# Miniprotein binders against q56419: the designs that were tried, part 59

Target 1, 326 residues: q56419
Amino acid sequence: MEGRTLEEVQEEVFKRHGVLVPKKELEDLAKALEEAGLLLTEKVEARLKEEEEKLKRERPMRLAGLSYPEGEREARAFLEAFRASYPGEGEEARVLLMPHLEPSRVPEVYGAALAALEKTPPPERIYLVGVAHRPLKEKAAALPVPFQTPFGPALPDLPALQALDALLPFELFNTPLAFREEHSLELPLFFLKGRFPEARVLPLLVARRSPELGEALKVVLRDFPGLLVLAVDLSHVGPRFGDTPLTRTLAEEARRRDLGFLERLAEGEPEAALAFLGANPTRIDGVEVVASLLPLLRERKGKVLAHRLDLEAPTLSAVGAGTLVL
Key: E = the ipSAE of ESMFold2; O = the ipSAE of OpenDDE; V2 = 0.75 times the mean of E and O plus 0.25 times the DockQ between their complexes.

## First folded at step 7 (miniprotein)

Design p20 (at its last look DockQ between E and O 0.04; V2 from the best seeds 0.00; counts 0 for: pae E 7.8 > 1.5, pTM O .743 < .8, SAP 80.994 > 70, placed apart)
Fold by OpenDDE base, look of step 7:
Structure p20 (fold): chain B 326 residues (1-326), chain A 104 residues (1-104)
Amino acid sequence: as target 1 above (326 residues)
Amino acid sequence: SMEEKIRELAEKLAKLAQELLELVAQGADPEEIEKKMEEFIRVVLELYELTKEMNNPEAEYWLEMTIELVWEFIDAWIEGNVDDAVELLRYIAEAAAFLAEALS
C-alpha cells in the first residue's frame, strides 16, 4: 500500500474484481496492520529484510512440535512409527516421488517412502524439489543454506547448486522468503534427513514449469550424482479447492487421475502422464514439478508403492498423496 | 477468556477464508463476495486487536503467520492476482485453524 491512497486501492479492487471494500474498513485495517508492523511500511520492509538476512545463514524449523517432534529421540520414534504404518517393502530409488501433505493425514504413504529409502544406498546428495506455494520471482528457486531438522542441519551442496545456477537462464538464488514457511520442503526433509543424516541437500522450489531446470539438472547430475526427490501432492478436490463437497464420483475421479498419473510415471512416460491429466481438473499439485523434470523422468521405470486420497472432514475436501519409486 | 475469544475468532476466520475461497472460485456475485470480504476483514481486525495481550508462544506464532498471510492476500487481491489470492486464502484458513488448535 505504500505510495497508494486508500481510495486508489479501493478503486483498483473495484475495477478489477467488482468489489467495493468500504474505505473505513480499509482504513481500520491499514491502521491495525501499521500498528502491528505488518503493513509494508518501512517497518515491515525492515522486518522482511531482517528475515531475508537471517535466511542467508540458515532456514529454521517452522513445523517442529506441530507436524513432527522437535526432539531427536522423539523424532526417531516418529520415523519408526511412520515406517511401521506401511506393511510392505520398498524398492531402491533413484527418483522418489513422495508427498508433502501433513504427515499425520497419510502416514502409510510416508511409510512407503521410508521403505524405499531403506532399500536405497545413502546418497552423497539429495535434490529435493518441492512446490512453491508462494510466488517466486523466477520459475524456480533454491536456498543455499542449512535447513534445520531434529536430526541436525541439512547442509547445502554448494558446488552442485552453483553448477546448477550456472546452467540456468535465470538467477536460481531468488525469493529467499518463499522458503521461510514452505512445508513442501520441510516435511519431506524431516524424513530424508532422518534416514540419510550425512547427505547434502539441494532445496529447490518450482513455481512454474521450467524445462530449463530439468535439462540443467540432467547435466548437473552427471557430475554431482544423487537422489532426486519430488515432494509433491496429488489431487485437491472439494470445497476447499472450489469444488462441491466430496462425493463418491468426485473421489473416484480424483483417484483415477492420481493413479493414472503415477502409473504413467512408473512406466517411464512422464509426457503421457501430463497428457493424461489434460487441464488437470482435480488439481494435481505436482504437475509443474513433473513438467520441469521431464528429462530426468523419461524412460525410468518404477513402481507405485502407496496412494491415498485423504478426506479432510471439516471441509468435506480431499487431498491425494502417493509414493512412487523410479 | 482472551484465549478463548482468540480461538473463536481464529475458527471464524478460517471459516470465512474458506467461504470466500468458494465464492471466488465459483464466480459468485460480486456483492456477495464483497459482503464476505467485509466480514473477513472485520474478524481480522478484531483478532489483531486481541493479539497484543496474548502470552502463548505457539499461538503467537500462528497469529503472526495468519496476519502476514492476510496482508499478502490483500496485496494480491489489490493487484488483481486472483490465483495468488485464492492460494493465500487457503493458507489463511490453515494458519487460522492451527491458531485455533494451539489455543485448544
Scores: ipSAE 0.018, ipTM 0.291, lowest interface PAE 6.2, mean pLDDT 84
Fold by ESMFold2, look of step 7:
Structure p20 (fold): chain B 326 residues (1-326), chain A 104 residues (1-104)
Amino acid sequence: as target 1 above (326 residues)
Amino acid sequence: SMEEKIRELAEKLAKLAQELLELVAQGADPEEIEKKMEEFIRVVLELYELTKEMNNPEAEYWLEMTIELVWEFIDAWIEGNVDDAVELLRYIAEAAAFLAEALS
């Protein structure tokens, strides 16, 4: 649906007047803004409470019709098109690292993930670990409800989630609103549910590194085996991320850091991968997830299937995405 | 200078509009939204007083545009059109940025 454009508003101001509005109108505007601010807060509070209650029952699709098709038939065709974007063959994964960046920006990277899933026996459950883009009350969180997809609901593995919560020194289920718009779970889940329609899911978010999470997951995975998915993006460079304009040198550095990180993970050396990044000058957002999951990544060897540093020339910014199987 | 002060306030307004947009879109704490709105209003009023003393037609145009967009935002919000309201905050941020550019 279309809203009014800036050009349309500009035309209205010109038709009305060629100069500033009177002082009285600005005073009335200030009063109206104050009233709107109170109404905005009241409506936002009511909407947030309503959304939180809904999230205690299910997590609806937020990106259908935007990042992927809403209908099941179209969604299956979409999945097949992305697989076709990667001409290579995958490998079986016990651990899969895949992006959460907008799929249309890195189609072959998602295609590589699908290629890996083709080689992977259907798991009973998927441990889907994303990156929190809204504040969490704790270092990590989960939402133990069905996540809607065009392929039907991705059902939670309640016994595994409850076992995980029992092993942690913090409450795992106390930030449901953080999941409302969290694309780092929704975008990868589309691909995972499409390939493994019977798998249950543990939808997890990491805000800050938690050694406790990794140790607890090591225990839970023994009792509740499944596929571990790290749904993370790599370097974030350029003005959108607080840098000066992106230079060729910065882009080359970002690619080098992305690939060096992934290659060290592929050698089963997650501590070395983190050490390689140092202070993380290109802001790889996978570091907090990797740092949390060290016990699950050590000594697991594998292969980097794909990588792209996706450049956005108008903003002089870039985001890296990769696919790694372990 | 007067124009330098107005440019700095316009840049601040652009940032405030964007921050308010993000708070609304992500469903932030209502108290945080209220605080940001208060800051936003204060800057709009200060810019109005300073810009009306300046003989710069382009800057005056973008100030009027900003005011009109804010009225549109109020209308959208009162009617419950949240998507339109969020879009209008984006336009307000753009208009304020153009005001700052007109003065640089």
Scores: ipSAE 0.015, ipTM 0.382, lowest interface PAE 7.8, mean pLDDT 83
ESMFold2 (binder alone), look of step 7: mean pLDDT 84; pTM 0.824

Design p21 (at its last look DockQ between E and O 0.39; V2 from the best seeds 0.00; counts 0 for: pae E 6.1 > 1.5, SAP 82.99 > 70)
Fold by OpenDDE base, look of step 7:
Structure p21 (fold): chain B 326 residues (1-326), chain A 104 residues (1-104)
Amino acid sequence: as target 1 above (326 residues)
Amino acid sequence: SMEEKIRELAEKLAKLAQELLELVAQGADPEEIEKKMEEFIRVVLELYELTKEMNNPEAEYWLTMTIQLVWAFLDAFIEGNVDDAVELLRYIAEAAAFLAEALS
């Protein structure tokens, strides 16, 4: 919309889609954007540029002191407590599916992930694939900088990232600002870095399914072996997500879809898992990630270690979380 | 309370975003899309005005993100990029959900 008048925008929308967006509402929105400093003014551009320049050096913690402890000692105690919340034993993982939900909501699910990591030999590198909750310029992106954690910085594997970029039909290193506040990487990384302090990391985000990503990663993994981690949540149901308040029926449907999805993944049938969801009416978060990583998930047998549908009582909504090893 | 009202509006916005997403993805009737779009934008604006008065930094942050995403959605929609438009509507729904959470 840059450089166009609101009238021109209105006309273009009407011409293309037959939709007449009210001019007043557009004017009010433009004003709101200006007041919020979201319009590409010199000031906003300068601010964004500054933030981008910062992200060329490191990605700072955003959730330290909120979702997890900032101090290393307290962070270690936090890890131990979460591990203790899962009474079972883990299994060795080549692929780990784990949540990125607020840890306090699903402690035993994170505990299951930690249990799996206990049985996993320390990887040289971790491919951490999260969900983009902000728009990306491309279907997927990476941020090739250190991510700060209470355990020290998680260092990027630059050679592996470069190898991946070279195999993709788009620029991998795009939309650095999308990583600034992205919790789908930060929260899992806390647990991963705590367990494997020497592992390098490839922080990846998926906005839209990219079959190219999975194929490229399959090649890269040959020369750069490592642990693949899918940081994804499962069903999102209730008023926060456009549904009625959680009912027994809605909860049962969410659980059915979550478990059906995970079970098919555990059988090495990721296409069947996606097909099982259809239009994804319960809004499983990890669909685009799984769809992007099909070549890496096929024919791998594994085990579902944990699942929870966690109620957020204030909103009568619920989010599914699971831990799967392959 | 004002916080409760804003939370309710945020939940409504999340719902509207999902509904609009479905309409756009399915290529629904333009009149139906228009009506939903109007309602959608009005809720965004109402949220903005109410949040400005409350001086809640967390809510202001998520609302700002929501408005930004709305603008991006309109841009994508104008360009006829349905895939991006649908994706942005999903992000709006998520941002609205975070806004509601910040007020819970």
Scores: ipSAE 0.022, ipTM 0.507, lowest interface PAE 3.6, mean pLDDT 87
Fold by ESMFold2, look of step 7:
Structure p21 (fold): chain B 326 residues (1-326), chain A 104 residues (1-104)
Amino acid sequence: as target 1 above (326 residues)
Amino acid sequence: SMEEKIRELAEKLAKLAQELLELVAQGADPEEIEKKMEEFIRVVLELYELTKEMNNPEAEYWLTMTIQLVWAFLDAFIEGNVDDAVELLRYIAEAAAFLAEALS
């Protein structure tokens, strides 16, 4: 709304959608935005500044002792147990789609990812693309610092990150605090670092679909080859997510949506995968990442290795997770 | 407590964002969208006023980000970009959920 008066905003909304947003509410919102700048005073910012500055140096483990073991030896045994949960063989991946759901809920899905990594030559770097669960200042972000793991720090690929930043129409290094608790990077990274201890990482988050990110990554991947990982979950259905109680019909629809989405991706047809979801009625958690990365997914054929729609018994809800190699 | 009131209001905001998301995505009746939009904006402002009275810098930070997302949503909506507008409403719902967690 740069350079627009409140009356111009109101008129433009009416012209495009036939709705009229009350001028008073717009004026109150504008005042709230102005006052929000005042909330960034030295007094109220002291703790947030300190945490943000720490995140500019490293990203510590947040889920050690909760989702995976803190000690290296125990963490290695943990990886082997997950691999054993998937009885199949993997396939080599240039692109890997894997979940970020709590690992103990979908052990065979993470096991399938490990099986794929066994067949994948050790990459020089991993482009790890997760889903921002906190607001970003831009459509996407990165945090160019070591991410701590039980296997040692996952070091950032600074040249590749700088090349990516230079190609984007926005500042890539824009919201350090959004990474502090972001499990969509931390959980997959545990498995990736455990299998590729020498690989550097580009830790990326997508908040909103960004065609610019996909085009830029296509260029960067040519100069800085590596493994592309989409760390996304699939359907979210049931009362926890705003639905009626989870029924057999809703669960069957979620599975159909998950598998149809993954199968179209496996055929190298990411636009068809997105079109298949329409308005995304089962809330597949991956559409923004896929929509951003279209240039990297087109014409890449592969295989769905695993899928599970996991029941959350206390909430009578379910979350889907899958493993796809391209 | 005031934190409990703000948490409950943040949860209401998350629900309103999802309801508005569905109306916008469906291309619902303009009057229905307008009514939900007014309700949504008023809850954002009420939440902001209550949050200002607390000394919780983390909550204030996430509320500031939420307000910025609301303006971004309005920009996308004005431009007629339904996909971006729906996407932003999803992020607003998540931001409100994180705000509620910061207060619990």
Scores: ipSAE 0.016, ipTM 0.429, lowest interface PAE 6.1, mean pLDDT 84
ESMFold2 (binder alone), look of step 7: mean pLDDT 85; pTM 0.843

Design p22 (at its last look DockQ between E and O 0.39; V2 from the best seeds 0.00; counts 0 for: pae E 11.9 > 1.5, pTM E .589 < .8, other shape alone 4.419 > 2.5, SAP 90.403 > 70, end hemmed in, 0.8% free)
Fold by OpenDDE base, look of step 7:
Structure p22 (fold): chain B 326 residues (1-326), chain A 120 residues (1-120)
Amino acid sequence: as target 1 above (326 residues)
Amino acid sequence: SMEEKIRELAEKLAKLAQELLELVAQGADPEEIEKKMEEFIRVVLELYELTKEMNNPEAEYWLEMTIELVWEFLDAFIEGNVDDAVELLRYIAEAAAFLAEALSGDEELRKKAEELARRL
């Protein structure tokens, strides 16, 4: 709405959608938003600025002692236990799709990821693409700083990050505050750093589908080869997500969507995977990530190693998680 | 409580946003879309009016984020970018939830919400 009058907005909505938004309600909303913006204190701004300045140096652990152990010894035992929870063998991954859900909810799915990593030669770098659960200023972002882990800092690949930024039509290094508490990077990074301690990392977040990101990454990967990791969850169903309590029918639909999505990805048909979801009625988390990375997923055949739809009993809701290697 | 009301409004906002997008995507009757848009705007207004009464720096931050997202949503909606609008509506719901938590002053609720967010 920058620079547009409320009348112009009303006219545009009417023109495009055939809906006449009442001018008074728009005026009241604009006024309320303006007044709300004026409520921002210098103190809040100063605090946010301080937090941003901290994130220019490093990203500290937020989930240590909560989702995983803080101590290295205990963290190694944690990895081993998760690996043990998956009875199968992995396959070599060039692309790994793994969850970012709370590890204790889907241990065998993380175990499957670890099994795949056991069969994967140590990469020079890991492109870790997570989901933004906070707003980004751009469709995607990166944080070019060390991420703390129990196994030591995950160091950024600055040359590869700079190469990526140079190919994007927007500033890649945006919204540092979105990374502060983003679990979609922190949780998978624990497992990745534990397995590949010497790998550099490109921590990337996707808010909205960015075809430009996939095309840029395809170019960057030629000069800067590495493991691509999609840290994404699958279906989100139940009351927490606007549905009725989990039923057999709803669970079956969620599983159908999850497996249908993963299988099509395993066949090297990412567009077919997206098309299969349509409007995404079960709210598969990884859709925007997959849509952004289409050029990297096409024609890559692989295997689904694990899947789980995990019930959160207190909310009668469920989240799907999967592990796929390509 | 004010906090419960803000939470209820946030949940309602998220629902209305989703319903609005569904109506638009389905090519529903303009009158139905208009009514849903009015309801959406009213919930946003009520949410902002309630939050203005609270002097909470953390709430102010989440209020700002909610405001920015609502503007971006309106822009995306006006542009007919349904995909961006859908995503922005999810972010509005999340920001509104965080706002509700910030207003609750309950650090345990905040932790629970962060825990819930980690389960998203």
Scores: ipSAE 0.104, ipTM 0.489, lowest interface PAE 2.3, mean pLDDT 83
Fold by ESMFold2, look of step 7:
Structure p22 (fold): chain B 326 residues (1-326), chain A 120 residues (1-120)
Amino acid sequence: as target 1 above (326 residues)
Amino acid sequence: SMEEKIRELAEKLAKLAQELLELVAQGADPEEIEKKMEEFIRVVLELYELTKEMNNPEAEYWLEMTIELVWEFLDAFIEGNVDDAVELLRYIAEAAAFLAEALSGDEELRKKAEELARRL
């Protein structure tokens, strides 16, 4: 509400909904929010700065003991079990699409990613592009610090990150706190670091599509070759996501959307993949990442290795996950 | 007890965020949405008063994040950006769950919030 008066808020609600919200209720709301913010500002700001300063040094494991084991030996065994969940052979990837869904829900999908990594020459660096689940100050962001893993720190590729920042029309290092809890980087990174323990990482988040990011990355990848990873999930359907209860018809539509999207990417046709989704009725969360990275996806042919639409029985909902190599 | 109050309010906050999400996604009556938002804000303020006497920086971080996200939600709602408003309610629900975990130490609520964030 910064810079907006209560009168402006009231007018906008009226314009959009045709109902004038009682002025007193809006005044009470704004007063309460302002008082809460003022009373917390000094203390919370100091603590936000403290947390932000910690994140400027390193990004600690947040999911060890929850999504994967904390110890290196146990973590290695965990990776091998996931690889065994996918009985097929991988293919070499220059670009890998893999999920960020809880690993225990889609073990064969992560296993397919491991199979692809077995066929992939060790890269000097990994461009890891996840989906921001917290607001960013810009369309995309990076955090140029070590990300801790059970396999040791995943070190940032600082020269490549700085080259990327220099090519963007916005500051790349813009929202450290958004990385604190971001599982779309941490979960895929566990698998990537386990396979490529010496690779440096560019940990990137996309909040909103940025064609500028894709163009800049195309330039940076020429000077700093590496593995590009899109860490995205696919369809989100069912009551948890605003639909009616999950039906066979909705689940089949979600599968068709997921696979059609992945197959068009595999044909080297990322624009066709986006067009296929239209209004994105099954809420594939990879759309903003793909839309940002078009220059890197065009004309790269490959293969869909795995897909699963995983049922969340308690919520009568489902989430899709897939593994694609290009 | 104080701990029971905090847990109850945290669970109520998460539930109210989900109810708001449903109302906005369905295009419900603006008066119904307004009433639910007022209830949500009252719970945030009640938790705020409880945290003022606590030396709990994690809880204070998530409270401030919740407040900022509520302001962003109001902006999106006023602008008619329904997709943004729905997404912000999901972030608000997660922030509220982390606030609840920070106030009560309830790991199951935190795990649920982290799973929700991964699904988004």
Scores: ipSAE 0.000, ipTM 0.238, lowest interface PAE 11.9, mean pLDDT 80
ESMFold2 (binder alone), look of step 7: mean pLDDT 73; pTM 0.668

Design p3 (at its last look DockQ between E and O 0.04; V2 from the best seeds 0.00; counts 0 for: pae E 6.1 > 1.5, pTM E .725 < .8, SAP 86.21 > 70, placed apart)
Fold by ESMFold2, look of step 7:
Structure p3 (fold): chain B 326 residues (1-326), chain A 104 residues (1-104)
Amino acid sequence: as target 1 above (326 residues)
Amino acid sequence: SMEEKIRELAEKLAKLAQELLELVAQGADPEEIEKKMLEFIRVVLELYELTKEMNNPEAEYWLEMTIELVWEFLDAFIEGNVDDAVELLRYIAEAAAFLAEALS
C-alpha cells in the first residue's frame, strides 16, 4: 500500500542507504525515465547488443583514468607505489587471495599481493577467479578474449579455457555482458599483468558455488599449471549492504570474521573456514568462490599477509580486504 | 514464513521494475511513472528490511545481488546518471526474478 510522498521516500532511502536522496533528484529521475521513451529504451538495448558483440573479441579497460593510470609508464610507477605501501616481505604463492576493492582505499593490501608476486616464479598462466556483480546464465562463466591493460593485452589461455569448458555440465562461455563492467577481474588483473607480463589468463567469474567448477579446475590445473588467484573481498557491513548502522561492535565482529576466515584458509582447512562463518552474517564476499574451489584449497597451508576493514564514512558502512598466500 | 514473504516481494519487485521500464518505453505520463517508482522503492525498502538472514545458499546469492544492484541504481540516481539507472533496473528485474525462483 502506497501512501507516501517523495519526501517520505527520500527520508527512508537515507536511513538505509546512508545518503540523503533529495526530492528534486528523485523527481528528476522520474522525469528522465518518462523522457527516455521508446527511443532511449531502444538505444540502450542496441548499445548492450553492440557491447556484447564487442566483448566476444576483446574486453576493454573500464577503469583506466579512474582507478589506475591509462599510460604504461604511469601505470608502472603506480604499481611500484602500491608495493611501497606494504613494508613487509611476501611469500611464494601457488594460490593468492587478493581483493577487488578500489585500490586507493586499501593500498597496503594490494601492496602485500605485490610482495607475494615478487616471491612467486613467473607462471605460464593465471587462473583469475572473481565474483560476478551482474547475473550470470550459469553458476560460473569465462570470457575467452584479450583483456586490455595499460601493460598490454592479457591474452586468454584458450586451450586451458576450452579444456575447462569441456569438463563442465554447462556452457562456460555463457554471459559476455557480465564481464563488461566487472571490476573483480579488472582491478586485480592490473597488478597481476604488471608483474607477470608474459602470463596468459583464464578470466573466470563465480556467481554461485559450483562444486563442478572446482573439480574441473583441479583437473585442468594438473595439465595446465599456473597461479590460482581468488579475487575476492571480505565482510560487507552497514546500511549500504542491508545491515543496521555501523557500530564499533559490528566493525569488530566483521574484522574478527574476516581474520578467522583467512586464518582457517591459511591452515589448509577451507571447509572449517566456511563453517566458521555460519550463516555469513557479515556477508563475506569470498565464500562462494571458496566453496566452489574446495578441491584446490584443501591442505594448502600459507600465511595471511594483510587485512583492512575499510570504513566508508558517508554510508556508515565498511568492506574488508585481505591478502593470503597458500 | 520469512522466505515466503521474501519470495512474494522479490516477484513483485521484478514485476515493478519491468513495469517501470515499460512505462518509460511507452512514453507514459510523468505522474504515472512517478507513482510506479514510488511503489518500486517501497517494495525495495520492505525487501531490504527482510533480508538480514537467509538459510538457502542460492537464494542468499540472488538476494545479495539484488540488494547490491539496488544500491548501484540509487548511486546512479544520486549522481544523475540516468542511462545507467535505466540499465540497472533491467538487471534488478532479472536478479529479483531469479531470487523468487530460488525460493519456489
Scores: ipSAE 0.104, ipTM 0.635, lowest interface PAE 6.1, mean pLDDT 84
Fold by OpenDDE base, look of step 7:
Structure p3 (fold): chain B 326 residues (1-326), chain A 104 residues (1-104)
Amino acid sequence: as target 1 above (326 residues)
Amino acid sequence: SMEEKIRELAEKLAKLAQELLELVAQGADPEEIEKKMLEFIRVVLELYELTKEMNNPEAEYWLEMTIELVWEFLDAFIEGNVDDAVELLRYIAEAAAFLAEALS
């Protein structure tokens, strides 16, 4: 919309889509966007540029003091409490699927992840693959900078990131602003850094399925071995996501989809897992990530350690979370 | 309460985004898209106006994100990039859901 008048925008929308948006509403929206500092004004551009420049140095914590403690001592106590919430024992992970949902909602699922990490030898590096909740310029992206945590910075593995970039048909280091607030990386990273303080990290986001990513990672993992972590949630059902309020039937369907998905992954059949979901009517979050990492998930046998469909009572909505070790 | 109203609007926005996504992706009748688009924009505007009076940094953040994505959506929609528009609607729905969560 840069350089276009509201009238031109209105006309163009009408020409292309046959939709006539009232000018006043467009004006009000434009004003709101301007007031919010979101219009592509020089000021916004300057702000965005400044934020991008900051992200060239580090990715600061955004959820410290909200989702997890900011102080290291308190953060360690937090980890211990979450571990305690899972009564079972873990298994060694080569691949770990874990949630990125608000930790307080599914403590035992994160506890299961911690249990698995206890049985996992400290990796040299962690490939942390999250879900992009913001548009990316490419199908996937990486941010090659330190991520701040209460346990100190999670340092990037630059050699491995560069190797990955070299094998991809697109620029891996794209859309740095998408990482600024992305919780799908920050929340899992808290637990991972707390457990493996010396591990380097490859923070990756997937917006759209990229078979190229999986193939490239398969090659990179050969020369740069490490722990692969899929930071994904499962079903999203209820009014927040466009459904009716949670019912027994809807909950049962969500659980069926979640468990069916995880079980097929545990059997080393990721294609079957995707096929099982079909159109993904319960909106499993991790579909694009799994679809991108098929070469790394095939024929790997594992175990589902935990699953929860967590009700958000105020909205009568629910989100599925699981922990899987491959 | 104000927070409750904003939460309700956020939930409504998430729903509208999903509905609009379906309409756009399916190439629905322009009249249907128009109606849904107007409802969508009105909810965004109402959310923005109400949040000006609210002192909740987390909610303000998710609202800002939602509005930013709305702008990007409109740009993609205007350019006739249906794929991007659909993707952005998905992100709007998610951002709105997070906004609702921040107010829960």
Scores: ipSAE 0.031, ipTM 0.470, lowest interface PAE 3.9, mean pLDDT 86
ESMFold2 (binder alone), look of step 7: mean pLDDT 83; pTM 0.795

